VH-VL binders against Glycoprotein 24A (csbA). Designs and how they scored, part 16

Target 1, 102 residues: Glycoprotein 24A (csbA), of Dictyostelium discoideum (Social amoeba) (p16642)
Amino acid sequence: MVDLKITLVNEDGESTISGKGHPLPAPLIFPPIYIFRFTQYQTEGKLWDKNEFQIKSGKIEFDGEEYDIPESKGTWSKDDEENAIDVNLHLFRPPEKFFPKN
Below, E stands for the ipSAE of ESMFold2; O stands for the ipSAE of OpenDDE; V2 stands for 0.75 times the mean of E and O plus 0.25 times the DockQ between their complexes.

## First folded at step 15 (VH-VL; framework fv_burosumab)

Design N3 (from M1 with light chain A32D; at its last look DockQ between E and O 0.13; V2 from the best seeds 0.00; counts 0 for: pae E 9.9 > 2, placed apart)
Fold by OpenDDE, look of step 15:
Structure N3 (fold): chain C 102 residues (1-102), chain A 119 residues (1-119), chain B 106 residues (1-106)
Amino acid sequence: as target 1 above (102 residues)
Amino acid sequence: QVQLVQSGAEVKKPGASVKVSCKASGYTFTRYYMHWVRQAPGQGLEWMGIINPSGGSTSNAQKFQGRVTMTRDTSTSTVYMELSSLRSEDTAVYYCARESSYYGAFDIWGQGTMVTVSS
Amino acid sequence: AIQLTQSPSSLSASVGDRVTITCRASQGIDSDLVWYQQKPGKAPKLLIYYASRLESGVPSRFSGSGSGTDFTLTISSLQPEDFATYYCQQYYNYFTFGPGTKVDIK
C-alpha cells in the first residue's frame, strides 16, 4: 500500500480521500472501473455524506503519477472485517490517462 | 471462420480525410473490443485507438487525439476509422484488430488497408 | 506512456537454431505482454499473451517468459516458416508496441 489521493468534483464542490490505499482488481470493461481500498484514510468534502454520488471530474494521485477522472459514478462502502473503505469509480468515458490495470 | 475484412486501398491528398471500414464475421460482434493499428512502410506497428463493444466509448492514442474518429455499426458488424487532416506521414497500412476476451491481445486482424497520402 | 524496447533489432539465424528475443518495458507491466509474428505483406499473428501463454494453434517451439520489465520470446528450434519480424506489445496501460525484431536467414 502507498499514499493514495483521490480528488473528486461534483455539484457540491471538491471532495478528497487520502491515505494508505491501493487499487483492487476490477472488471475489464471499457470505460474502466477503478476500485480502491483504503485502510487508513481521511476524507474531506460533502461527497462522502452519500455512499453513491455523481462525479463531474477529478484526479487520482498514486505512486508519483496523476490520472484524470472524467464524468463518473462513484460509490463507497466500508468493510468492517477488514477495517477498510472501498471506493468504486465507474467512468462514463475513457480518461486521458488510464490508471494501470494492475 | 472468424475474420475481419477491410475496405480497399485509398489515395488521398494532404488535408483530406480517409475512412476505413472493417467488417467482422464468424463471431458475436457486440462482445469484442476493436482496435486500430497502423504501420508505415518499413516501420513498426503503431496503436491508434480502441472502441468498446457497444461503440459508445472510444479512446485514442494521444498522437491522434482530435484527428481520429472510431465508430461501429452493429447492424452490419462493421467498425470504421476516420482519420482527418491527412499528411504524408500518415501513409501506412491500417489494420483493424479484435481484442481477445479477458486479455489485451489482438487475436484476429484484418488484412490491412493501404492509405497513401501524396500531393 | 509506457515504452517498449527490443533486442536485438535484427538477427541472422539458421534453421534449427535457438533464438531469443528480449523486450523491455520502461516501467513494470506485470505480465501484460504479448508477442506477435509478422511476415512481409501480412497482418501480425498472435503468438503469446500474458507473457507466457501460448495462443491456440501456435507451435510449442515458441515460448514466452518474464514479468515486470524484462521479457523474452524464445524459439527453441527455428523453422523455415519462422523467419519474420517479431513485436512485443503491452496492455498494462493503454497499448504500445515494441520496435520489432527481424529474424533473417543466415
Scores: ipSAE 0.012, ipTM 0.689, lowest interface PAE 9.0, mean pLDDT 92
Fold by ESMFold2, look of step 15:
Structure N3 (fold): chain C 102 residues (1-102), chain A 119 residues (1-119), chain B 106 residues (1-106)
Amino acid sequence: as target 1 above (102 residues)
Amino acid sequence: QVQLVQSGAEVKKPGASVKVSCKASGYTFTRYYMHWVRQAPGQGLEWMGIINPSGGSTSNAQKFQGRVTMTRDTSTSTVYMELSSLRSEDTAVYYCARESSYYGAFDIWGQGTMVTVSS
Amino acid sequence: AIQLTQSPSSLSASVGDRVTITCRASQGIDSDLVWYQQKPGKAPKLLIYYASRLESGVPSRFSGSGSGTDFTLTISSLQPEDFATYYCQQYYNYFTFGPGTKVDIK
């Protein structure tokens, strides 16, 4: 199972979610939309106190690689049927290193 | 002082290409996104695309995909925009513009480059 | 794609008038809106960013307000140098400009 960690920075500081996670399909538009599903996960930081947020920056750690997250707007929601949490990021500009999809 | 200086006016025929340069000075070139925006005579502003000069990654407005290529040269602090398959409707002033650090606003603009496409 | 509209498309006003210009987004864009001023033959000039924050060196008679879909630019007392075209721009998703509002002398 692939381990996934994302780190998000906003005015309240750094927040993270990590665990068993994978990318989900996202629309093929500019700027990219990143969608992640996590199970067996842990969260840290104040960003998760609300289900809508804006970030200044972040990073994705996946499959031994690191990918930047530029300024973005995001949401999270729980999927009670699958006991999972989805994190959706709408990037405002291109990243330096595009996260691979699918 | 911070400034963006663009290449001079161009006159082109339909079907040709044009390459406009934008030289940055007075700031750290790789720390700020650069945009291209055009304005047809008597018309409003139209966003064309963005380049990250650090790694050279780009994204273009859908309308210009396949026709616009943006590049940069970090050794000369210069970005380039090339528009191919020119049409008369591409007659416009083309601006480069620096994005401010954190707010998606364009705080420094080049002087503009007039590109005229005569059929 | 996020579309911006501006109202009015043009207006005539006198020095000293209070002027308001509206920008509307086709969907919510939080406060990710920018205002520019452009005079003929010149590049646009940044006035307001993040909907309401005044750029350095811009006179305090300019102000911005709004969030979500409806935004306004206000000039509290129009000066001779304020006759120009004003554009809004969003950066919530992609980058788009409004069509502009021309402010002419009456």
Scores: ipSAE 0.006, ipTM 0.652, lowest interface PAE 9.9, mean pLDDT 88
ESMFold2 (binder alone), look of step 15: mean pLDDT 95; pTM 0.963

Design N4 (from M1 with heavy chain S101Y; at its last look DockQ between E and O 0.05; V2 from the best seeds 0.00; counts 0 for: pae E 11.5 > 2, placed apart)
Fold by ESMFold2, look of step 15:
Structure N4 (fold): chain C 102 residues (1-102), chain A 119 residues (1-119), chain B 106 residues (1-106)
Amino acid sequence: as target 1 above (102 residues)
Amino acid sequence: QVQLVQSGAEVKKPGASVKVSCKASGYTFTRYYMHWVRQAPGQGLEWMGIINPSGGSTSNAQKFQGRVTMTRDTSTSTVYMELSSLRSEDTAVYYCARESYYYGAFDIWGQGTMVTVSS
Amino acid sequence: AIQLTQSPSSLSASVGDRVTITCRASQGIDSALVWYQQKPGKAPKLLIYYASRLESGVPSRFSGSGSGTDFTLTISSLQPEDFATYYCQQYYNYFTFGPGTKVDIK
């Protein structure tokens, strides 16, 4: 697994999750729903106090690259059995201008 | 510029295996899924499988009955497709194709590799 | 798996004609539909993604429409270089291609 960090901004400020994890493959349905599973993770910030949240902006840092997260919403859940966190980002309008095509 | 360059044409006998290479350039290899698609002479396009070059995980169309193996080498930005136990109906042009980052569209295709299976 | 059909299987048309090609899915696929053009001896070329979005560098005479199960590709004014076979492809659940529609120029 590669190192992954997600930074999310909402009305309560900046929150992060980082650890060993990976983004799921390009979505096979529309609109895309990204699911990130983190193991060996650390969380900071108040956004994680709720299981569902609004996102004003954010970024994903993966493999030395950054990807912008537009205004959207998300959820998270903890899998106590596997000591893992699933973070779901609901990108109801995935803007091509915020993610590089190459 | 983004491109996919495939290995050259192959002639094989039934029962043999073939391994086709697909070298990517001009983009970050590990950020995009790679697919294999084939086309028998005079026929339509047929999806064979997908590889995630980041972790190397794969999923294959069941039609190939476990005969296809896809691998990658991130140091050379190359994907490989090996088809074993070849039959005459495997005669086709084999394409690698890059999936776009946000949609399941194949936006970049290799030039194709003709594989002929004949006794 | 999701099956795609295309209609017609082939057609002949004159330069300047408006041409429409239909793709139908065996179940709803939202807008997860792609169109390709393939000329003899060449790899397919992406034309339309997400049912209606034109790929960069594709002439504006090409357009796509539809959602759910019924999709169309339209060429507003057929040109000689549009002689090709056109394929639809879905990505709603794994990947499948339609059987193709061959367009011949009279």
Scores: ipSAE 0.007, ipTM 0.596, lowest interface PAE 11.5, mean pLDDT 84
Fold by OpenDDE, look of step 15:
Structure N4 (fold): chain C 102 residues (1-102), chain A 119 residues (1-119), chain B 106 residues (1-106)
Amino acid sequence: as target 1 above (102 residues)
Amino acid sequence: QVQLVQSGAEVKKPGASVKVSCKASGYTFTRYYMHWVRQAPGQGLEWMGIINPSGGSTSNAQKFQGRVTMTRDTSTSTVYMELSSLRSEDTAVYYCARESYYYGAFDIWGQGTMVTVSS
Amino acid sequence: AIQLTQSPSSLSASVGDRVTITCRASQGIDSALVWYQQKPGKAPKLLIYYASRLESGVPSRFSGSGSGTDFTLTISSLQPEDFATYYCQQYYNYFTFGPGTKVDIK
């Protein structure tokens, strides 16, 4: 199932997470923080071997739109109670196209 | 009150298409995933597909890929399911169902739409 | 695709009886398991979500348990309005329903 797709690139190569996902409310800071929750998902790539990772570039594909991800740091955590995974992206600079707030 | 109201019964010939509507009310339409589930007479429930809150993404069961199209109209709070190339085995009651925002269960169901396919 | 099986396919019971229905998944689905009740000519009704959480408005005589691959729906004391067909459903990977268990009056 594909609803939200996040592609991230770091020193280890390209990694992706895709599936049934949606944005969560995030702090109103600049540069922004993106938070996404997946309830059904597939992951590919070495990035997911760690809960914290550095990001050189990437993109978000959601609702037929594409959003760039600049240099950032990311984290992920599982919520076992809701069978979900949360992905947090902390942007180091503003992107060219902002992901719309939830 | 939260409810889903579906369109009326349909009678179709093999090879035709059917489009069932599901109108939502009583809640924020654009926050919830919607599902389509069907049930042949005397049989169990069969999941058909899902459409996300915005309508920009859909996913169907493999069995129906290429034959089912789901859409939604935010202005009318209505979800649509179109099934093409109908065959006799498509005769069933078709349900729309809302997936809970906080848990993955189908908490609200439409009343069902009977679709009969016969020559 | 994840497949669900239910046992038994049907059963007969009397009012006041303890009824137990099992649902088995072809692979681990953690707690992503739902139970529905369906009466003839009606849409399914949500009973249990997250394997063991009772939906609001559902009588406490209904309970769910299990995790991984084996799940159970229990009706502690069957009431007249409980005669129906019960379905389990997984939402761990896509969505799949069990074949159903019909509970008839003895």
Scores: ipSAE 0.273, ipTM 0.819, lowest interface PAE 2.3, mean pLDDT 93
ESMFold2 (binder alone), look of step 15: mean pLDDT 94; pTM 0.959

Design N5 (from M1 with heavy chain S100L; at its last look DockQ between E and O 0.22; V2 from the best seeds 0.00; counts 0 for: pae E 11.2 > 2, placed apart)
Fold by OpenDDE, look of step 15:
Structure N5 (fold): chain C 102 residues (1-102), chain A 119 residues (1-119), chain B 106 residues (1-106)
Amino acid sequence: as target 1 above (102 residues)
Amino acid sequence: QVQLVQSGAEVKKPGASVKVSCKASGYTFTRYYMHWVRQAPGQGLEWMGIINPSGGSTSNAQKFQGRVTMTRDTSTSTVYMELSSLRSEDTAVYYCARELSYYGAFDIWGQGTMVTVSS
Amino acid sequence: AIQLTQSPSSLSASVGDRVTITCRASQGIDSALVWYQQKPGKAPKLLIYYASRLESGVPSRFSGSGSGTDFTLTISSLQPEDFATYYCQQYYNYFTFGPGTKVDIK
């Protein structure tokens, strides 16, 4: 598990989630779907007040690299059994730099 | 039956713009990504760009950035591709194509629209 | 950008022949490779997706194989209607097509 930071921008401003996270397997589709699981995390911003949200732009910081997030749809859900949160990013178009596929 | 029907051939002068339409039928229009691919006479296939099911987001090949605009009209199940600042090398057959879900493959193609750019 | 090459650029064959076309990617693309058939004056037709999955309605004489950087389209027994140009296409990172391989009659 590695430090992971996701920054998302929408009409409400900038929101972030950061902490111990890792990517999960996602369907092979274009544009891609990114799925991340956090076990220890902090959230900031109004985005997280909703379980489903729209994204104008953003970025992923993972393992020393940055990956852009274009316009997307996002969702999150908590897994109480594993004390984790899953973040799903459904990209509406391909990014400039693809997050590595698993 | 699933099909894509494109608008007719176009003849344009350099510097002009062309807008090609692609009408979809036989399937749920709002569930599939659409692509535009062109082919110059006697040449290979060239990917131009993609538009998401809602039409709210597009992505183009770098070569066409700033010059191509893709839109879609849900009410008419039609996708549009507009190419501006036309040049002679833009002479080609332009195809719309539906992307097979999950596989990045184009399973349904329009019949193609010939666009000729000449002075 | 991922570049695709095809070999050969063209070939001549007879009906009944086994035909093999190769597609090579400039980098690993897992199985994100598609094959199309195109006849003059017609739109491309999907043959194989995900490197080896046969599209519905496509004759079983067509097959795809490979992963990573090297892929192959095989026609086990060439039929008269198979004379055409074949293109590979990757969807690992954006979309790009190979230059095509023309299969004509010997």
Scores: ipSAE 0.007, ipTM 0.685, lowest interface PAE 9.4, mean pLDDT 92
Fold by ESMFold2, look of step 15:
Structure N5 (fold): chain C 102 residues (1-102), chain A 119 residues (1-119), chain B 106 residues (1-106)
Amino acid sequence: as target 1 above (102 residues)
Amino acid sequence: QVQLVQSGAEVKKPGASVKVSCKASGYTFTRYYMHWVRQAPGQGLEWMGIINPSGGSTSNAQKFQGRVTMTRDTSTSTVYMELSSLRSEDTAVYYCARELSYYGAFDIWGQGTMVTVSS
Amino acid sequence: AIQLTQSPSSLSASVGDRVTITCRASQGIDSALVWYQQKPGKAPKLLIYYASRLESGVPSRFSGSGSGTDFTLTISSLQPEDFATYYCQQYYNYFTFGPGTKVDIK
């Protein structure tokens, strides 16, 4: 079951990652960061071909709620032993709806 | 031992620029946001900006937009703050400060760098 | 921009007194509020974060409370080393500091 989905848009279009995942703690600071760990997931789009990418806009879907992603920088890192990916979003602007703390 | 060590005091003329360094030691430099905060003599604290040492991204307080530039060097674990077009009201102690993860609080501060702007 | 005010701006107190300092935000900031202590010629020292969480090594006579717009720092029994200026700071949107409250010996 898909319980976390992140949709990101850049100049080339839309990219997504979705699947089993959970947030990691993210302080409400400026510029904010969000960190998500995915264990069972599927990716689409060209953004995931690089470890670092620029983001024009996006959204997070988690627990039946949606949270906007403004202009930001994205990165990801892989843990091969756990078969998991951490996705980091460093927002350059405050979102309209902050993702929940901790 | 976790510490932030800043460069020495500076005396500048109006219109000049100053660059203050802040060397981190005793922890993983790229793991923590770094901030710059200043304090004019006898005055309160004023936030200037934030840098993420991992990727070098920055955000500045509106008051300093166009005048402040923050950079970092991961090989020396050092952040830099450069303030241009100095005015007498920029006379202050300038602090670097490490952000405590996830809470927006500054748990480790540099010793401060006095910058005096006088004619 | 989120403005913080502090009350009182200064106070005089004796060792053993209970001291309360308030910080008010111009809009709701949930619990995104921090307290610092600063002595002359020194960098600020973190006391309390997330409105009420005591930083490690800070004496238990310090406590913080509040959420939304109204926050309080309390020193239950003032000690000689507590004479200083106290600042609040928010991190809900950008970062701003309150103007400070100076606590002097009576």
Scores: ipSAE 0.007, ipTM 0.609, lowest interface PAE 11.2, mean pLDDT 87
ESMFold2 (binder alone), look of step 15: mean pLDDT 94; pTM 0.958

## First folded at step 17 (VH-VL; framework fv_burosumab)

Design Q1 (from N1 with heavy chain N52D; at its last look DockQ between E and O 0.08; V2 from the best seeds 0.00; counts 0 for: pae O 7.4 > 2, placed apart)
Fold by ESMFold2, look of step 17:
Structure Q1 (fold): chain C 102 residues (1-102), chain A 119 residues (1-119), chain B 106 residues (1-106)
Amino acid sequence: as target 1 above (102 residues)
Amino acid sequence: QVQLVQSGAEVKKPGASVKVSCKASGYTFTRYYMHWVRQAPGQGLEWMGIIDPSGGSTSNAQKFQGRVTMTRDTSTSTVYMELSSLRSEDTAVYYCARESRYYGAFDIWGQGTMVTVSS
Amino acid sequence: AIQLTQSPSSLSASVGDRVTITCRASQGIDSALVWYQQKPGKAPKLLIYYASRLESGVPSRFSGSGSGTDFTLTISSLQPEDFATYYCQQYYNYFTFGPGTKVDIK
């Protein structure tokens, strides 16, 4: 079941991660940092070929709503003990609509 | 009914500390960031800092770094702001304010707590 | 740090007047700009968020416009209850308030 989907756009085109995901606490830095943890997920696109990336734009789809992601840089890492992947996005400016606290 | 209710007015001497409370009701306390904002008599609004009530992490304006401590108690849905080494310039009304979920706008404010610092 | 200025610092107006006040940011802040109304002895009240969006329950005579560095709050026909001080606030990078614009009865 896909309950969180993130689409990221860079020079290589669109890349996605979708599945069971939720936000994690992030440092209180502004413009904000988004951290998402995914379990049971699928990835598509070339962005995931490296642990660090830059994006031009993106979107988050959750609970029937869309939330924009502005130009950002990001990383991903695996948590092998929990079979999970964390995606960190450091936004360069505020989005039109923030992804809300859990 | 969503509201923020703050503790009562305080009178302090220079060098003392003050701790102001802000009790939230009518909404899920941990789902919203909380801010502290002050206003000296006849002056404008000044942002002091932000607390994430889930987990208790904070970020303070540089002007107050080292003097302000923000905490929360999730069992009572209450945030606290403690300001130490008080000066006469700290005389102000202190507000807690809830940030909206989607924008950096403060949609609910406490009634304010007057803190007077005089020698 | 992002500085906000407001113009004018104060003004006098009559009921029915069109009132325009401005807020200027020291750098581009997109539409990350908020307007508040404050009456003496009261907490600020949210009027406008995201530069131009009207908060629920705020009368339609209030409107906001602008993006980047220059923003305006307009009251199309001033009412007796609108005599107050108005503040802008940015959230592009941390949080900063403008110095306020006092709207007095003429």
Scores: ipSAE 0.805, ipTM 0.938, lowest interface PAE 0.8, mean pLDDT 94
Fold by OpenDDE, look of step 18:
Structure Q1 (fold): chain C 102 residues (1-102), chain A 119 residues (1-119), chain B 106 residues (1-106)
Amino acid sequence: as target 1 above (102 residues)
Amino acid sequence: QVQLVQSGAEVKKPGASVKVSCKASGYTFTRYYMHWVRQAPGQGLEWMGIIDPSGGSTSNAQKFQGRVTMTRDTSTSTVYMELSSLRSEDTAVYYCARESRYYGAFDIWGQGTMVTVSS
Amino acid sequence: AIQLTQSPSSLSASVGDRVTITCRASQGIDSALVWYQQKPGKAPKLLIYYASRLESGVPSRFSGSGSGTDFTLTISSLQPEDFATYYCQQYYNYFTFGPGTKVDIK
């Protein structure tokens, strides 16, 4: 587990999720699908009022590196028993910098 | 009206190739992922692969790697699926299905294309 | 790859019956689970997404529940038009379908 911050932008503004998180295995699709699990996290912004949403842009801050998020669709699911949340991002186009697969 | 209309039934010999088309209408074609799913007679649904909204990228189920090719033509709002090296077990109804813009469900389906492979 | 199983593979029921179909994933998929209905000679129809969200236009007698690995589709009161085959599908990692559950008339 490392510090992970995801910033997402849509027509309603900017939303963020940050805390202790890690990537999960994702399909080998191009453009890629990003899947993240947070075990300690906080959310900010209106995007999280919905479990399914559209993304105009965003970025991932992970282990001192930044990765862009282009137009995408996203979902999230909360696991109350594990105090965790999974964030699933389906990119509509290739990013400028790919988030590592592993 | 949102709909997907597929090409007609095909009859092929083993070893041949088949190319099925799926024409989309009633929505912004370039915003949705498209999937191909097949169903052998009396059997369940089997996911084959996905093509991104731009058509520039695809991903196939491991079972079909090297044998299936998906393409998109934005000018005609049509998606194509070509399956090569056909064998009898490829006999099935082939569906194109639109993935929902917000979640991984297939909300719109083509009517299906029957492909029969026989000697 | 994530595998889905369904139980039962088939069942017989009468109009008005409460019907429950289960779907199990080989690993945790959160709520990335979909239910479809398929009738003979027709394409599948989306019923439930995100495990428990009812698709627009689907009767309220259909409901979905579950998270992680175990999911259920429930028809509170079976109607004549509900006799069909039902499939679960995951979209957590790639896309895979369950084997289906056929609901027949008793």
Scores: ipSAE 0.014, ipTM 0.688, lowest interface PAE 7.4, mean pLDDT 91
ESMFold2 (binder alone), look of step 17: mean pLDDT 94; pTM 0.958
OpenDDE, look of step 17: ipSAE 0.007; ipTM 0.693
ESMFold2, look of step 18: ipSAE 0.514; ipTM 0.874
ESMFold2 (binder alone), look of step 18: mean pLDDT 95; pTM 0.962

